# Ledger of designs, part 69: VHH binders against q9y6x5

Target 1, 379 residues: q9y6x5
Amino acid sequence: LPPKLLLVSFDGFRADYLKNYEFPHLQNFIKEGVLVEHVKNVFITKTFPNHYSIVTGLYEESHGIVANSMYDAVTKKHFSDSNDKDPFWWNEAVPIWVTNQLQENRSSAAAMWPGTDVPIHDTISSYFMNYNSSVSFEERLNNITMWLNNSNPPVTFATLYWEEPDASGHKYGPEDKENMSRVLKKIDDLIGDLVQRLKMLGLWENLNVIITSDHGMTQCSQDRLINLDSCIDHSYYTLIDLSPVAAILPKINRTEVYNKLKNCSPHMNVYLKEDIPNRFYYQHNDRIQPIILVADEGWTIVLNESSQKLGDHGYDNSLPSMHPFLAAHGPAFHKGYKHSTINIVDIYPMMCHILGLKPHPNNGTFGHTKCLLVDQWCI
Short names: E, the ipSAE of ESMFold2; O, the ipSAE of OpenDDE; V2, 0.75 times the mean of E and O plus 0.25 times the DockQ between their complexes.

## First folded at step 3 (VHH)

Design g47 (framework vhh_surovatamig_d1)
Fold by ESMFold2-Fast, scan of step 3:
Structure g47 (fold): chain B 379 residues (1-379), chain A 124 residues (1-124)
Amino acid sequence: as target 1 above (379 residues)
Amino acid sequence: EVQLVESGGGLVQPGGSLRLSCAASGFTFSDYAMSWVRQAPGKGLEWVATIKQSGSETDYVDSVKGRFTISRDNAKKSLYLQMNSLRAEDTAVYYCAAKYYRDTGWYEPSFDYRGQGTLVTVSS
């Protein structure tokens, strides 16, 4: 009987929330498992890019999902929520569910993880739910557990995605303790429901479960806006993505556009593509635009308007506010072990090891996660 | 083979000036942020200054602001540190360091590659 793994993501779960709020169900999970206190995500610190990095082990420039809104200059295609099912966008990498299905003749199951409702290299998750934000956590959990118990060939890799606490983080901001306390308590209750369901179905003792997230959240304000219209007219460029990382496609000379933007705000860095800091690993892809603007933490780029967001993400991945955590439980993992930091790209080779899969070339380092695993020596 | 070779160190009087150079080989120099880090005898490694890939941005530890200037020449694959108004507390081995990815931010010394260092002694 092959090893099984369930990968769960709570979107926008900032690592720091674990220190400021009570999570009795998550703490019980961690007590008999492992906790990585900070996961250093990839740049840009956005949902689609980081979710795809978790399951490919690649930086965004390598897997091709470089933003939540993209333009490919070669094919003239635009990526948005309205066309995220086009395989073109996802085909620059091989996610773990594809590897799982092709190497071992096993099944994969997915409840709404980004990319799982798309055929990638002519392979779609064996069981999946089309993305619909109106579907409850309970329904997603019911489908995943049904597929884990009742599939032939057996489901050995399953994913479960939930939109909170990201949606509430944007609406209230991470500093709103009253509203965030309510939201985070609900998430802890969902973790309790998940564990209880797995125990009742006889899955708990033999299933590896990873609970993680794609990014954190930082406080924004109407007092911290960068008005792009004050620096450059719309006739000079096409805007591909806005905030907090703006992707600029010049309609005329790139240097002239750069010169109009470079002194626009003391709270924004302006980069020609070749000058983007290499520590971001955000340069070598046709979907990365010729000029990138990066706002400082908590600053919002706008077009002569106000912003209603009280929280946001997408900022520099060195910022602790952008970091999620990782907790795990199961036969592959030590019990009661705490680890300080891993890179988000390290999750993929660890998951491949647990499932007995040969990883595709990736940017992760298996050595960084060895101390979490019972079948590895760590000193 | 990656190499960073520092030069320009020596003995200098307090208030004097010195220019350090670093020659890089075996990697794509223009892809790396470059830093100067130093270690005084019996002390830990201290970050001094960083310059971004294109030379567009620089940052310094507070104790050297206004006295030291970091610069680079990507065509020559060289990094420089102009040190003015030197003090006895600037006495250290100075290392050229290259960072493709910085995990800890600007104020903590971190690097992918480091040279063998060049000694700067500020004494009368």
Scores: ipSAE 0.000, ipTM 0.115, lowest interface PAE 20.4, mean pLDDT 88

Design g48 (framework vhh_surovatamig_d1)
Fold by ESMFold2-Fast, scan of step 3:
Structure g48 (fold): chain B 379 residues (1-379), chain A 126 residues (1-126)
Amino acid sequence: as target 1 above (379 residues)
Amino acid sequence: EVQLVESGGGLVQPGGSLRLSCAASGFTFSDYAMSWVRQAPGKGLEWVATIKQSGSETDYVDSVKGRFTISRDNAKKSLYLQMNSLRAEDTAVYYCAAKYYRDTGWYEPTGSFDYRGQGTLVTVSS
């Protein structure tokens, strides 16, 4: 029988939550599996970009999902203006479920993972749920496990996405220990439910399970706002994305817009596209705008408005507060092994290896994940 | 072809109530988080309230908490704002606004909306 993999994401699960809160179910999962303490995500540290990087092994400039709000200068399309289910936005890469379906007649299943309800290169996940935030974790899990057990050709790759702790991280901020403790305990209980369901259905011993996340969370404040209107009039530019990375499309001379913005705030870096730091791998795509503003950690860019967000993400990917973790269990993985750090783009070639798939060219390095796997030499 | 049409504004005395409505067409309403944003005379835009796609989660600016209630009817493609205990400082043009994304953290739309209506004037004065 072919190897099977379930990839689970809890949105916004900051790595150091593992050190500051108790996770009895997740710790039992890790005890018999592997833990990567920090995953260095891609810039910008947002949901859509990082979820697509996990399943393609590519930096955002290569896979084309460069933000949660985008404008393509060549085609003049706006992400969300026509239809965010438009395949155009997702077609610059081939995600693992498409490769899985096209190699050796396998099926894929998806519960809410970004991109799985979109036909990409004329291929949609064999089984999927249209995105709806009101659908419970239990319903998502029931569908995934049903598809893993009752599909022909067999489901060999399955994904499961859950919106927490990101939603609560934004609402309460990661430093609200009372509220975050309650939210994180509920997530740990959901992990317990997942493991118990897989055991009950006879899937646990032969299924590879990865639990990860796309980014972390940092504390924001009304005392840390950057008012863009204090530096430049709205008539000079079109705003494509606002905070904490603003994407600016000039309506006048680019240099004039840049000169108005460059001294706007000591808590914001202003880049012409060609001057964006190479370490971000965020330059070579038509959807990256001519001027990018990058707020310092915990600062929010606003347009003459207050912000009630107590937590946010999207900041510099070198910041530990932006890093998620990765835990895994199954026949492909060692038991009781801890690893310090991998890059989020390294997950894709590892998953391709586990499934016996030939990976598309990617930015990941298989060598970085070798120590996690039983069939590899780690020296 | 996308339209957001607000109604229900008018003149009301302090302490009074008004219910604003917004009728949406030309897009899949249930896929969008919906917001009310206002602009007082001579002021900038102020976010007032947001409701998530399913209607299960709402958020408000502090000055209206306990006084205003945002709601939606996805079958009717309509957004509502029930405004109670109105104050002179609530005088503004109120706009219905729509934003799509799946990064569904607590929603504070900061003036970057996919769609916005033409507005309805609310005047609170004696």
Scores: ipSAE 0.000, ipTM 0.354, lowest interface PAE 10.5, mean pLDDT 89

Design g49 (framework vhh_surovatamig_d1; at its last look DockQ between E and O 0.69; V2 from the best seeds 0.00; counts 0 for: pae E 8.8 > 2)
Fold by ESMFold2, look of step 5:
Structure g49 (fold): chain B 379 residues (1-379), chain A 125 residues (1-125)
Amino acid sequence: as target 1 above (379 residues)
Amino acid sequence: EVQLVESGGGLVQPGGSLRLSCAASGFTFSDYAMSWVRQAPGKGLEWVATIKQSGSETDYVDSVKGRFTISRDNAKKSLYLQMNSLRAEDTAVYYCAAKYRYDTGWYEPTSFDYRGQGTLVTVSS
């Protein structure tokens, strides 16, 4: 029987939190496993796109979840993270839990990972929780471990999603040491509870566990606002997404809209779709709008209003503040190994290898993660 | 047809108390995080408080902590705001608002999925 894998995401866990805060439980987890110090995520560095990139190995332009708020120009459909259940949005890719559970004698389980409560390609995770942010980490973990232990056919791939430290990072900002220390200590306690529960249930020695995140967090300020209403009348465009990457659908000639925006702020880059830097891999999808505005790190695009956020993400994926980490433990992984960096799309082919699945076409490079794995030639 | 109907506003003296109610219909109330936002005359919207779907977690803007209490009754599809020790600066139209996923949108008063028509609270010095 192929090995089992549990994929865990703590949303908004910036890589350098590991250096700047105390994590006794996570450090014990790492000591007996592997650490990737920085994971280079995909642009835009938002929650839905990056969680889908982890499980598909695809850039956002290829999997079609290009933001948390989207417009599809061909079908004229609108998406937001509050109406995300239409499979239309998700069907441009096949996530790993679908491939896994379509194998003979296999099931998949999910505790609130983005997309797992959607029937993608008419297939929904074998066991899943509908998204509800009030469900505790303990209840999510209890369901996942119950399914890993007691299901027929057996659950071989499981996911678990937690909203912190992202929610607190937005509220306080990553530079608020007092509040972020409290938040991150609670997260480390949850990791301790996870490991303890896996040990108590006899899962720890034979279950592969990946703990990762989708993005980091940067400090924002009311002194760093870009007011779009001061630069362009909102009747000239439809606003598909606002900050820190605004998605602009012109209502008049797009060059005219571009010219009105290009000098709006020295702290914002304005791109026509064809001029978006190639390194973003963010051009070849109809859901990417004709003009995007990319705020500099720590700047917030607003519509003549104040912002209550003290932290945000979505910025350029070259920024260290946008990068999460990856830690892993289990029979597939070396013990005590540190690796500097991988691309977030590399996680998918690695997971497929661990599970004995044939990966779908993807943008990941298996060679980037081979040194993490005991069964691979590390050169 | 989604409706959020606020009530319980009115004129109150400084130091007084008031309880706002919001009756919800046309959506599955228990699936949504619920918030109060307010707008003082001639000012922008300000987030006041949020309560998550089961009532297990609440959060408040610093200026109302210790004075206001948000609560919900999922069986009655109702949201409440108990406002104690009211001050003149609490004068505003108070809106009931709903959000299905309230992680990043929690902090932006204009990002809610649904918002009511509001109820006026006037605190006269």
Scores: ipSAE 0.011, ipTM 0.510, lowest interface PAE 8.8, mean pLDDT 90
Fold by OpenDDE, second read of step 4:
Structure g49 (fold): chain B 379 residues (1-379), chain A 125 residues (1-125)
Amino acid sequence: as target 1 above (379 residues)
Amino acid sequence: EVQLVESGGGLVQPGGSLRLSCAASGFTFSDYAMSWVRQAPGKGLEWVATIKQSGSETDYVDSVKGRFTISRDNAKKSLYLQMNSLRAEDTAVYYCAAKYRYDTGWYEPTSFDYRGQGTLVTVSS
């Protein structure tokens, strides 16, 4: 039988939650599998970009999903959370569920993973759910496991997405121990449900399962705001994305806009597109706007309105608060092994290896994950 | 064209009740979580309540819990806010707002996909 892999994402699960809260189900999952304590994600540290990096192995500038909100100046198209269904935005890369179907004539399944309800390169997942935040985890899990168990051709790759603890992180802030404890307890219970479901169906021993996340969460405050309206008139630019990385499309001379913004706050770096630091791998794409603003950790860029978010993400991807974790279990993985760090783009070549797929050109390094795998030599 | 049109606002005495309505058009109403936000005089926008797509799950800001009830009718593309035991501090312009995805959270008043023009609620003796 071909190997099978289920990729699960809990949005906004900061890596250090594992150290600061109790996760009996997840810890049991880890005990019987592997843990990567910190995953360095891609800049910007937002949901759509990082989820697509996981399944493509590419930096954002390469796969073309450079933010949750994007604008293409040539086509005049917009991308947003509620407008993500145009293949135009996704076709600059080939995600693994497409590769899985095209290379091996296998089936893929998806429960609301970003991009899975869109035909990419004229290929859509054989089984998928349209995104609907009201659909319970249980229903998503039931569909995924049904497809894994009963499909022909067999489903060999599946994705499962859940919106917490991100939403709660935004509301309460990651430093709210009382509320976040409650939220994270629910997440652990969902992991328990996942494991139980797989065992009940006889999938547990043969299915490879990865549990990960796209980014962490940083504490924000009303005392740490950067008001752009105090620096520049709104008539001089179009705002494509706001905080903590603002994407600015000038309506007047770019240099003039830059000069008005460059000293707006000591807690915000202002970059012309060509001056964006190389370490971000966030320059070589037309969808990146001419000017970007990057707020310091914990600072929020606002317009002449208040923000009530107590947590946010999207900051520098070198910040530990932005990093998620990765845990895995299954025949491809060791048992009881912990690893310190990998890059989020390293997940793709690993998944390709597990599934026996030839990876597309990517930015990941397979060598970084060898110690997680039973069939590899760990240097 | 997307439209959210609020109604039902007015002057009411403390302890009184009002029911706000929002009529939605121009988008698939049932695909969006709906919220009420409000702006009191001299204050910023404040999240008040959210109801998810199916209508089975609701959330409220603490100050209105037990007093306000959010509901929706997907067939009528309508959102409602029953406000009981109104207080002076509830005085605000109330806005109907829609959000499709969860990523930015439901509680940031400025991060909604769509928002109406608002209806004024004044609680005064």
Scores: ipSAE 0.419, ipTM 0.761, lowest interface PAE 1.6, mean pLDDT 94
Fold by ESMFold2-Fast, scan of step 3:
Structure g49 (fold): chain B 379 residues (1-379), chain A 125 residues (1-125)
Amino acid sequence: as target 1 above (379 residues)
Amino acid sequence: EVQLVESGGGLVQPGGSLRLSCAASGFTFSDYAMSWVRQAPGKGLEWVATIKQSGSETDYVDSVKGRFTISRDNAKKSLYLQMNSLRAEDTAVYYCAAKYRYDTGWYEPTSFDYRGQGTLVTVSS
């Protein structure tokens, strides 16, 4: 009888897609649940950083997954994607599935959420699927629902990750209405399949379900390129991450590298680490490089003239194009309630409350999500 | 020790065909999506084609669609690129590349986990 929660992420689902396309299955889900129209994600607005912020309630500088490509100057380790299963990268925070398994002797289940196939503080999700992008949504859903119904100790927290619409957003760009319409319709059909499966298995009425995403998507163009090679020679620096936030590790004096970069493009801001705007909460971690370049929305930093991306993310988290949404349904949530905005770090303390877990110290504010919950008073 | 060893490059006339092979070792090949990435003389890296872990899903850059076919043999730990109707613009060093997770998409060639040393393809009369 303990509360149960399924957290679902559709990677790269820009919030305003909800206003520009029809989602009959998602709209039916929202009608009997809640919708947060915009979720303000953390900077940088990338997949691994934001997925880890959702489950830890921490800014990237605090949880340590500061980019999809990282270098740690103290240990001299390199990270690229989650192919590096070294717990070192993930151990600066405690994700909710670890807390769930350790506080109440409960089980967690995971279908490919970033970090769930890594032992973090010597704890791995009780049930998990090794990442494999060829595994269908149907197979991921089948495993999650089997574990939710048939586990001892009971699975009380489950996660499900799907790579779309991010893949198509990168390939076609969010302004390609024909291709994006096809992709988003398929996602809505998957949401319909999810709800139908939960109803058929008798899970729907007693399960809390959150559908969210990590970031949005903005249109890029070959007319909006910043050629870094026109600013500085490769012999002066090591490139840790490229676009739209470039992470620069100087091989010479930092001030000399900064001076070569600072006036290179009117469409890029150049920051010494200590000068990164406080509002980004992107400064206090050894994995944040001495110089950070931040491209303006829709601009791509390249090492030469080639860019194949028609859509991208990673930009300033104040941009509405970078914001996902959050929809939720279940016994913990009001029915038919719309909320304007929450911070992505607020999701973690809300989920801890629903599951009856004591949250680790975090950057979220429980008060921001109280209006979504039936057992709370909205202020 | 991870190794990706490309072969099959060479000089071919416009309109001709080549088949590139990549032999993988030192990692669980079937857990990785595999890609071909190329670098033309004086240009940056360009993603060409991807095949997912099971081999059931493929994707291509528009300029090679209908001309190139990516395939894999998980039992042999090998990746292939069949290149037909070759053009002068296809002249490049071709790299075999492996990626465990999709995060920034397949379209960022520097984001691959492993990449081979490359094989040169020259399309010239």
Scores: ipSAE 0.406, ipTM 0.736, lowest interface PAE 4.0, mean pLDDT 91
ESMFold2 (binder alone), look of step 5: mean pLDDT 84; pTM 0.851
OpenDDE, look of step 5: ipSAE 0.383; ipTM 0.740

Design g5 (framework vhh_surovatamig_d1)
Fold by ESMFold2-Fast, scan of step 3:
Structure g5 (fold): chain B 379 residues (1-379), chain A 125 residues (1-125)
Amino acid sequence: as target 1 above (379 residues)
Amino acid sequence: EVQLVESGGGLVQPGGSLRLSCAASGFTFSDYAMSWVRQAPGKGLEWVATIKQSGSETDYVDSVKGRFTISRDNAKKSLYLQMNSLRAEDTAVYYCAAKYYKDTGWYEPTSFDYRGQGTLVTVSS
């Protein structure tokens, strides 16, 4: 029987929530599985980029989804929610569901993971749901479990995406213990429902399940705003992305635009594309704009407006507040093992190993995840 | 051509009520989360309320909870804001705004895909 894997993402699940709140269902899952306490994500620490890094094992400059809002200087195309189904944006990498379908002639299933409703290299997930935030977690779970049990060729790779706790993290901020406690308890209950559904359907003993996230969340404030309109007139540039990483496309005098921005605020770093720090791996792609502004943790870039956002992400990937966790359970994983840190790009080669797939060239290191796996030796 | 056209603003006494309407055209209304955002004189934009695509989930800024109700009619491509127990602090231009909801960025006023021209609400004696 081929190995099976379900990859679950709860958007914006900051790693240290596990230390500050009670998760009885998640802790039962971890007790019989593995926990990675911190996952170091890729820069920028945003939803679309990091979800695509998980399934490709590549830095954003290599897979091409470099932000949630993008402009390609060569083709003059704009990436937005209205055209995120254009394969052009996704074709710079091969995600694991495509590899799964092409190498092994197996099926893949998807409940709303970013990119799974798009044909990539002329291959779309065998079973998928078009993105719709109004669809319940239960309906997503019902569809993936039905596909895992009733498909030919068999579904061996399945994904499930859920928008919380990111939405509430933005609204309340991660320091609002009363509201975040309610939200996180509901997520723990959903994890309990997931496990119970898999047990009821006879899937639990033979299925590998990974629960992870794309990024964390940090506290923002009305006292920590950077007003871009006080720095530069909007007639000099096109704004491709705003906060906390602003992507600036100069209309005229690129050096003048840089000079107006470079000393505007002590709470943001201004980079010419070629000067972006190498540790970000965020330089070698036509979709990365000529000038990038990076706000300090907890600072919000605005256009002469207040921000009601009490939490945000997108900041420097070295910040622990930006880190998610990874928990896993199943026949491939040890029981009761804790690991400190992996890179988010390391998840892809680990998943390829579990599924028996040959990984495409990637930025992950299999050695970083060996200690999680029963068929591997680590010291 | 995408259009959002607000109506229903006006002068009202403190404690009074108003109902704002927004008529949408040029896009698939049922695919978008809809919001009301406002700008008080001399202040920045403030998010007020959001309703998701199906109409089943709503969110409000704390200052209007229990006083304002957001609703939508997908068949009529219309968004509404019922405003009760109005206060002087509610005086603002109210904008209808649309966001294709995928990344949860709706709480940032500048993150909306479309915004209307606004309707003025003045709460004064």
Scores: ipSAE 0.013, ipTM 0.525, lowest interface PAE 7.9, mean pLDDT 90

